# VHH binders against q9y6x5: the designs that were tried, part 31

Target 1, 379 residues: q9y6x5
Amino acid sequence: LPPKLLLVSFDGFRADYLKNYEFPHLQNFIKEGVLVEHVKNVFITKTFPNHYSIVTGLYEESHGIVANSMYDAVTKKHFSDSNDKDPFWWNEAVPIWVTNQLQENRSSAAAMWPGTDVPIHDTISSYFMNYNSSVSFEERLNNITMWLNNSNPPVTFATLYWEEPDASGHKYGPEDKENMSRVLKKIDDLIGDLVQRLKMLGLWENLNVIITSDHGMTQCSQDRLINLDSCIDHSYYTLIDLSPVAAILPKINRTEVYNKLKNCSPHMNVYLKEDIPNRFYYQHNDRIQPIILVADEGWTIVLNESSQKLGDHGYDNSLPSMHPFLAAHGPAFHKGYKHSTINIVDIYPMMCHILGLKPHPNNGTFGHTKCLLVDQWCI

## First folded at step 19 (VHH)

Design wk10
Fold by ESMFold2, look of step 19:
Structure wk10 (fold): chain B 379 residues (1-379), chain A 127 residues (1-127)
Amino acid sequence: as target 1 above (379 residues)
Amino acid sequence: QVQLVESGGGLVQPGGSLRLSCVASGFTFSGSDFTAIGWFRQAPGKEREGLSDIYGSSESFTSYSDSVKGRFTISRDNAKNTVYLQMNSLKPEDTAVYYCAAGEYIRGSDHWTFDYWGQGTQVTVSS
C-alpha cells in the first residue's frame, strides 16, 4: 500500500554511453518509463560526494562529503575510500533513508550505497550490507528484494550500488570501444536480470525504480600529466587529495604556496578557497582546503610519477563527459517520456515526494522533475 | 592465507617464448567481479612495471601495457585458480623478475590496488 522506491546506481555511467552503445534491456526499461538524458552533477565529480548529494539534495559544501579523501583540521580526522565509517563525516546532513525509517511503520534497506553502513545521526539503514566489493550484483539484488518483500515494518526505500562501469572506465577509458562495449553489455544484462527478478517476485508493478549514476568518465593519457614536483617541494604542503582536483593544505605561508603553484601548468587552475568560482558551490565548508588545483579535462595531476589511469572523473561539473543519466519506471512515473536535463540535487525532493516524506532543507528544485511524475500537472 | 606462486621462468633466446603461471590459494579470484590478478616485472635498477591484468567473475576482462601489447597474452583457468602470461617475441630488455599480484577495485578509489604479491620468477632473455 505505501509507495516503495528502489534507487540504483551504476557508478561512472556517462550519459552519452546510451547513444554510443547498445542497451536493449535498459532501453526497454526507458521505453516503459522515463529518461532524463543529462543529469548535471555536483563539483567535485567524485563518487562519495555525488552519491551523498543524490540522497540529501545538497551541494557538497552543505553536506560535508566534499571529496573521496578529506581532512578535518579541527578534529585531525581523515576520510578515505577505505576509511569512511566515522559518522562525523556524514552527520552534516540527513540522508533520505534516515528520514524514511523514522516514519511510523517504515524501514529502509541498502546494498552498498555510500553511507548506508554508517550510523548517521545515530540511525543506520534498517537492513544493510557492509561495503565489500567482492559481493556479486546477484547477491546484492537478492538481499534487496528479500527485504522489500519480507520485512516488518515494510521496507519502503531501498538502495543498490554497483561499481561498474567506473572500475572498467578507469582501466580502459571511455574511448576504448571494444572493451567498453563488453563492459556495458554486461551492465545491460544485469539491468535485465534486475527487471526480471522484480517481475518474478511480484514487485515490478508497484515498485518505483530509479536507475542513475554519480558521474561520467573522460579519457586520460600519459601525454597529459601535471607534475607537481616540478613546481613545489613536498615539504611545503600536505596533500589531502590529488587528482583531478587536488586539495592542498599549506605548511608554510599560503600565499607563497599559491604563487609556486599558480603558473605550474596552463592545464590546471589554482584557486584560493575564497576565489573558487561561485558556480561550483564549493567554498563554505571547513573540509575544503585553503588551496585547490583543478586539472583540465583529461589531465592528471601526479607527484613525479607515471599514471596508469586511462579514464578518470572529478573534473568541472559543467563538462558533458562528467554527466550521468537518470531513468525511472514505476507507478509514480509517466510511460515513454524523455526529459532533457535536471540537476543531481533535484533527485532528492522528487524522491521525498514519491515517498510522502517532508524534505529537509536542500538545494534541489522539485519543479525541475515534476514532468516525470504522473500526479503532477506539467505545463 | 592468500598465497600466489609463480612458475615457468627461465632462460630463453631472443625471439623465443615462455609461459608463466600464477597459482592462487586462500581465495578464489573468479569469485568477485572486482578482484584482479596482474603480472608485473622488475629489472635490476628499474622501477616495478605493470604488464597486464585480468578480472571478472564469469567473463574475463583484460588489459595490457603498451610495452607488451601484441606480444604478451594474459589468460586464466578458473577451475585451477590459475592465471597465465604467454610471453612471445621476447627481447633482452624483457629480462626481469616477474611477479603476479592480486588486487581489487573499491568504490571511490579511482584505481585498482594490488596488495598481495608472489615471490617472483626470473626470466632471462640472453643477448
Scores: ipSAE 0.833, ipTM 0.929, lowest interface PAE 0.7, mean pLDDT 94
Fold by ESMFold2, fold request of step 21:
Structure wk10 (fold): chain B 379 residues (1-379), chain A 127 residues (1-127)
Amino acid sequence: as target 1 above (379 residues)
Amino acid sequence: QVQLVESGGGLVQPGGSLRLSCVASGFTFSGSDFTAIGWFRQAPGKEREGLSDIYGSSESFTSYSDSVKGRFTISRDNAKNTVYLQMNSLKPEDTAVYYCAAGEYIRGSDHWTFDYWGQGTQVTVSS
């Protein structure tokens, strides 16, 4: 029987929530499987880029989803959270579900993972849901388990995405322990429901399940605002993305725009594209704008208005607050093993190994995940 | 068609209380985990200010701006498709037109967006 894998993301699940809150169901999942305590994600630490990095093994500059809001100057196309269906944006990489379903006697299923409702390289997930945040976790899970049990060719790779704790994290911030404890308890209950459903359907013993996230969350405040309008008139640039990494397309001389911005705030780094630090792997794509502004942790770039967010992400990927976790259970994984850290791009070659797929060229290192797997020597 | 109707405004003395209601039609506000109903206000000569919101399908989650925290309480009655704003310890600076709005959260937006608005109800706090 071909190996099967379910990849689950709870958006915005900061790694240290595991230490600071109670997760009886997730902890039982971890106890019978593996935990990676910190996953180092890719810059910028935003939702669409990091979800695509998980499934391609590529840095953002290499897979082309470089932000949640993008502009392509050649084609004049715009990408946003509400305008993400054009395959143009996704076609610079091949995600694992495409590779999987093109194999003999295999299909892929998806419930809301970014990109799975797009025909990437003329190939859309074999079974999918069009994105709609109003669809409950229960309905997403019901569809995924139905497809895993009742499809021909069989579904061997499935994805499941949920918007929490990201949605509430933005509203309250990670330091609001009273509200976040109730949010996170709800998430743990959903994990319990997931495991129970898989057991009841006879899937639990032979299905590999990865529970992970794309990024963490840091606390923001009305006391930590960077007012961009006080530094530069909006007529001098087009704003492609705002905070915490602003993407600036100059309408006048690029150096003049840079000079107006470079001393705007001591809590913001201003980079010409060629000067973006090499450690970000965030330079070599036309979708990265000529100037980016990178706010310090917990600071918000605004256009002379207050911010409604008390939590945010997108910051420097070296920050522990931006790091998610990874937990996994199934026949491919050891039981009761804890691992310190991997890179988020390492997940892709590991998943390819589990599924018996040849990975496309990528930035991940299979060796980093060998200790999680029963069929590998831990070296 | 989505419609929101506010009621319960009026004249009240400083230190008094009012209870605003927002009745929704064309959708159920507790129908998804990522639909929120919020209360906003706009005083003469000022821009619109967000006050409080409520969301969640089975359990209610609430938030408050600093300007009303401790004085205002948001709640809902799912059976009546109605959201309430209980306003206590009212001050003259609370004088405004109060609006309810429906919003949602979607993946990658990083914020809740409120696209559907009521017509407003006047609240006047006068000594």
Scores: ipSAE 0.836, ipTM 0.927, lowest interface PAE 0.7, mean pLDDT 94
Fold by OpenDDE, fold request of step 21:
Structure wk10 (fold): chain B 379 residues (1-379), chain A 127 residues (1-127)
Amino acid sequence: as target 1 above (379 residues)
Amino acid sequence: QVQLVESGGGLVQPGGSLRLSCVASGFTFSGSDFTAIGWFRQAPGKEREGLSDIYGSSESFTSYSDSVKGRFTISRDNAKNTVYLQMNSLKPEDTAVYYCAAGEYIRGSDHWTFDYWGQGTQVTVSS
C-alpha cells in the first residue's frame, strides 16, 4: 500500500509554548515520534505565505503568496482573506497535494488548509472542504479521517487546519498566561481527539502524521505604536498590507514616499524593494510592493483608524517568537527523537520523500530532516 | 437572518449598576469556536469603542478593554442565545449608546471582525 501522510496545522503555535505549558497529549505524541523544537519559517511570517511554503518548499518570492493581502499592479487584482479563490495567486507554484493528486491510484484530501479549495494548475483535491471558520474541529477531523479510510482512489495525502491558537493569541497576546493556558489546553485536547480518532479507525500505526504551525506570536502594546499618518499623508500612497510589515504602493514619486517614511520611527526599517535584505528571500516577485516597512518585534504599524491587537506575527523570521514547532509520528519517523531546528521549507522535500513523490524544484534541504526518518542515515 | 437585540439600558446614578442583554437570533453563537459576541459603545462626538467580547463553543473566553476592566463583566446563556454585560461602578464617562455585535475570526485576517450589529441601547450615568 502506498504511504499515507496527514499534515496538521495549528495556526500561530509558537515553539516555546511547548516549554512553558503542559501538553500531555502532544507530549505523548512526541514521545512516540519526533520533535523539531524550532522551525524557522519564511518572511513574512504570515498565515497564507507560510502555509504555502510548507507544501511547496519555496520562499514567498518564489511561490507568489507573499502576504495575506496582496495586490497585482498589472491585473489590478487583490488578494485577501475575503478574496483568496482566484487560481491566479496560487499558480506560481505546485503544492504537494496537487503533485500527489496527479499520481496514479492516489488522491488528496483537505480540511481548510490555505489554497486547498482552489483549483491550482487546474487540479483540486478529490476531497476538500471550502473554508468556513464556523466548522468545528470535530467535523473537519471526521471528514479527513473518513476520506483517509474509505476513499477510492485512496487518499494518501491529507491536510487539516485549525485557527487556534492564532485567533486567541491576537486577542490576548502570548504573555497572557492565564488565558493562553486555557487556549493551549484546548489545543492539546484536540490533539488528543485526533490521536484517539486515528487509533479507533486503525490508522495510528500506519499513518504518518505531522503536527506543525506556520508562525508564532509576539506581545504587542499600546506603548509600541508606529503611526504612519504622522509621517506621510495617505493621499501619497496606497496601503496594500499594514502591520508588522507594511506594503506601500506610492501614488507619487517612490523616492519622495521613501524619504517621508525612512525616519518615521527608530523601530521600523524602511526598504526599497531592491534593498530588502537578501536573507529574507523577499525581493524577486512583482507582488512585492515598491516599498516595505518592517516593524521591530512587538511594534505595531497603525493608521489613525486602526484597531490594536495584543499579539501579532509577521515579523523578522529570525526571531524565536515567530518560530513554530514540528512534531511527527508514523512508520517513516523515529521514536523519541528530538531535533533542534529546521527551516520550514525543509518540510516539503521530507514529505515528498515519505510519499514517494518527485519534488518540484524547491528551497528546502532534505538533509536537514534525515535524522527524523528511519530509512535515512543520521550523523 | 442574523439579528441582535439589546436591552437593559437606562438612567443610573454614578456608582450604580446596569445589566445589558443581547439576544441573538438567526445563528447560535456557541456553535463555533470562532464566533464572538461583543459589546461596544459610542458616546456623542467620540469613536465607537470596543468594551468586551465572548467566544468559544464549549468553554468561553472573554476579553475586556482597559476602560472597563474590573467593572464590567461579560457572560452568556447558551440556552437563551443571550449575552450579558454586567456594568458596575458606573461613571458619567460611561454614558453612551451601547451596541451588541456578532463577529468571526477568519484565517488570514489576523483580527476578529464584527459584521452584525444591534440597534443599540442608551446608557446614561448622571447624578
Scores: ipSAE 0.927, ipTM 0.965, lowest interface PAE 0.5, mean pLDDT 96

Design wk2
Fold by ESMFold2, look of step 20:
Structure wk2 (fold): chain B 379 residues (1-379), chain A 127 residues (1-127)
Amino acid sequence: as target 1 above (379 residues)
Amino acid sequence: QVQLVESGGGLVQPGGSLRLSCVASGFTFSGSDFTAIGWFRQAPGKEREGLSDIYGSSESFTSYSDSVKGRFTISRDNAKNTVYLQMNSLKPEDTAVYYCAAGEYVRGSDHWQYDYWGQGTQVTVSS
């Protein structure tokens, strides 16, 4: 039977939610498979960049999705939540579903993973759903399982994306135990439904399933605001992205803009592009603006004195609050194995190995994930 | 066609209470996990202010602005496809036109975008 893989993301699922809340269904999934307790994601710790890093194995500077909001000065193109389908933005890398379906007698399926409704390198996922947040988890799952069972050529790689707990994490913050416990219980029920559907369809024993996320969430507060208007007039720059990593395109002398910003707040680091710390791997792409502002954990950059969010992400990727988890089950994976940490870019070469695909050049290290796999000697 | 109709406005004395209703048609409020109904208000010469919203498919998730937290309560009746705003301890500053709106969650911007609006209902708090 050819190897098959389903990659599932629950957006904004912070790693320590597993320890702080009850997940009977997810814990049973983990007991029969593997867990990586913390996944170190890529900077900036935002949704589009990290989902693309999972499926390309590349740092953001290398795959070109460097933020959820981007601007290209040459073409004057903008990337945003409402303008994310131009292949221009995605074509600096080759995601795994493209590589997979270009193999003989293989196809790929997707339920709303970022980029799967875009023709990347003139290739769109063989079966896909256009992004629409109104589509239920059940319908997403029904489409994915139908495609896994009924497609010619067979679907060997599939993805499924869900917006929680990110949406509610922004609304309430991760410290709101009452509301977050209700949100996370619903997610655990959805995982239970997923497993039951796979068992009912005869897929459970022979399908490899990865359940992971792109980032975590940290608590924000009206007491932790950085008012950018107090430091610099809007007329001196174009704002490409605001918080917690602001992307600043100067309209006047770059050094003057930098000097006005550098002492604005002790809770914000201001970087000229060439001075961005090397550990971020966030410098070598024209879509990264000349000045970035990086707020400390839990601080919000605002243009006025108010903020609508009680939780946020995008902060320094060394922060444990920004880290998701990874769980997996299937014939490729050990049963009952727990691993402390991997880098999010390591997921790509592992998935390529499981599927028998030759990985494109990438930043992942296959050796970091070998101990999860039954066919590898664990070094 | 999505349509929202507010009702229940009127004149009330300071310290009084009022219940607003928002009846939705053209969609089922609880049919999506990420559709929200929100309450907003606008006083003459002021910008529109968000007050409260409610979302979720089967269970309700709610939020409140600081200006109304503890005084206003949002709720819904799925059988009537209706969202309510119970307003207690009303103050003259609460005088405004009150609107309900429907919005969808936008994952890239991490907020609900409200594209469908009712016509509004006047609330006046005075002696």
Scores: ipSAE 0.740, ipTM 0.885, lowest interface PAE 1.1, mean pLDDT 93
Fold by OpenDDE, look of step 19:
Structure wk2 (fold): chain B 379 residues (1-379), chain A 127 residues (1-127)
Amino acid sequence: as target 1 above (379 residues)
Amino acid sequence: QVQLVESGGGLVQPGGSLRLSCVASGFTFSGSDFTAIGWFRQAPGKEREGLSDIYGSSESFTSYSDSVKGRFTISRDNAKNTVYLQMNSLKPEDTAVYYCAAGEYVRGSDHWQYDYWGQGTQVTVSS
C-alpha cells in the first residue's frame, strides 16, 4: 500500500505558543511523534508565499508567490486574497499534490490550502474544496478523511487548512494572554478532533500527519507606526503591498522615489530590488517590485489611515516571532523525538521521500529532516 | 438580501447608558468561526471608528477599542440573530452615528473585512 500523508496548517501559529500555552492534545500528538521547535520560514513571512514554499520547497523568488498582494507589470494582473484563482500566479512552480498525481496513479485531496482550488500546470487536486472561510473545521476534516479513506485511485496526499490562530492574532495581538489562551485552546481542541476522527476511521496508525503553520505573529501598537505619506506624495508611486513589507512601484524616477523613502523612518529599511539582502532569497523575480520597504519587528507601515490590528506578520524571517513549528506523527516518523530547527523549504523533500515521489528541483535539504524519519540514519 | 438594522439610539445625559441592538437578516452570523458583527461610529468631521466586534460559532470572542474598553460591552443572542452594544458611562465625545456591520475573515488577509452595513443610529450625549 502506498504511504499516505496529511499536511495540516493552522495559520499564524507562532512556535513559542507551545511554550507559553497549554496544548494537551497537541502535546500528546507530539509525544507519539516528532517536534521541530522552530521552522524558519521564507521571506516575506506571509500566508500565500509560505504555504506555497511548504509544498514546493522553493523560496518565494523561485515559486513566484512573492506576497499576498502582487502585481505583474507585463500583464497588468493583480494577485490578492480576493483574486488568487488565476493559474498565471501559481505556474512558476509545481506543488506536491500535482507531482503526486502525475508521477503515480494516485489522488490528492485538499481543504482550503492555498493554491489547491486552482489548476496548476493544467492539474488540479483530484478532490478539493473551493475556498470558503465559512466552512467549519469539522466539515473540512470530514471531507478530507472521507477522501483519504474511500477514494479510487487512493488519495495519498491531502492538505487541511485552518485560518486560526492568525485571524485572532491580528485582532488581539499575540501578547493578549486572556484572549489568545481561549483561541489557542480551541485550536488544541480541533487537533483533538482531528486525532479522534482519524482513530475512529482506523487511519491513525497508517497515516502520516504533519501539523505545521506558515508563520508566527508579532505584537503591533498604535505607537509604532510609519506613515509613508509623511515622506512621499502618493502620486509618485503605486502601492502594491503595504505592511510590514511594502512593495513600491514608482511612477517617477526610481532613484527619486528611493531618496524620498530611504530616511523615512529609523525603523524601516528601504531597498532597491538589486540591493535586497541575499539572505532573503527575495530578488530574482519580476513580481518583486523595484523598491521594497521592510519595517522593523512590531512596526506597521501605514498611509494616512489608522491601523486597527494588534498583531501582524510578514517581517524578517530570522525573527523568532515569525517562526512556526512542525509536529508529525505516523509510520514514517520517530516517536518522542524533538528537533531544534529546520527551514520551511526542507519540508518538501521530506514529504516527497515519505510519499516515494521524485522531487522537483528545490531549495530544501533532505538532510535536515533525516533525524525525524525512521528509515534514515541520524548523524 | 443581507440586512442589518440598528436600534436603540437617542439622547442621553453624560454618565448615562444606552443599549444598541443590531438585528441581522439574510444570514446567520453564528454559523461560522470567521463571521463577525461589529459596531462602528462616526462623529461629524471625523473618520469612522471601529468600537467592538464579536465572532465565533460556539464560543464568543469579543474585541474593543481603547476608547470604549471598560464602558461598552458587546453581546449576542443567536436565537434572535441580534447583537447588542451596552454603552455605559457615556461621554459627550461618544456622540456619533453608530453603525452595525457584518464581516468575515479570509485567508491571506490581515484584517476582518466588513462588507455589510446598517443604516446607523444616532447617539447624542449632552447635558
Scores: ipSAE 0.912, ipTM 0.956, lowest interface PAE 0.4, mean pLDDT 96

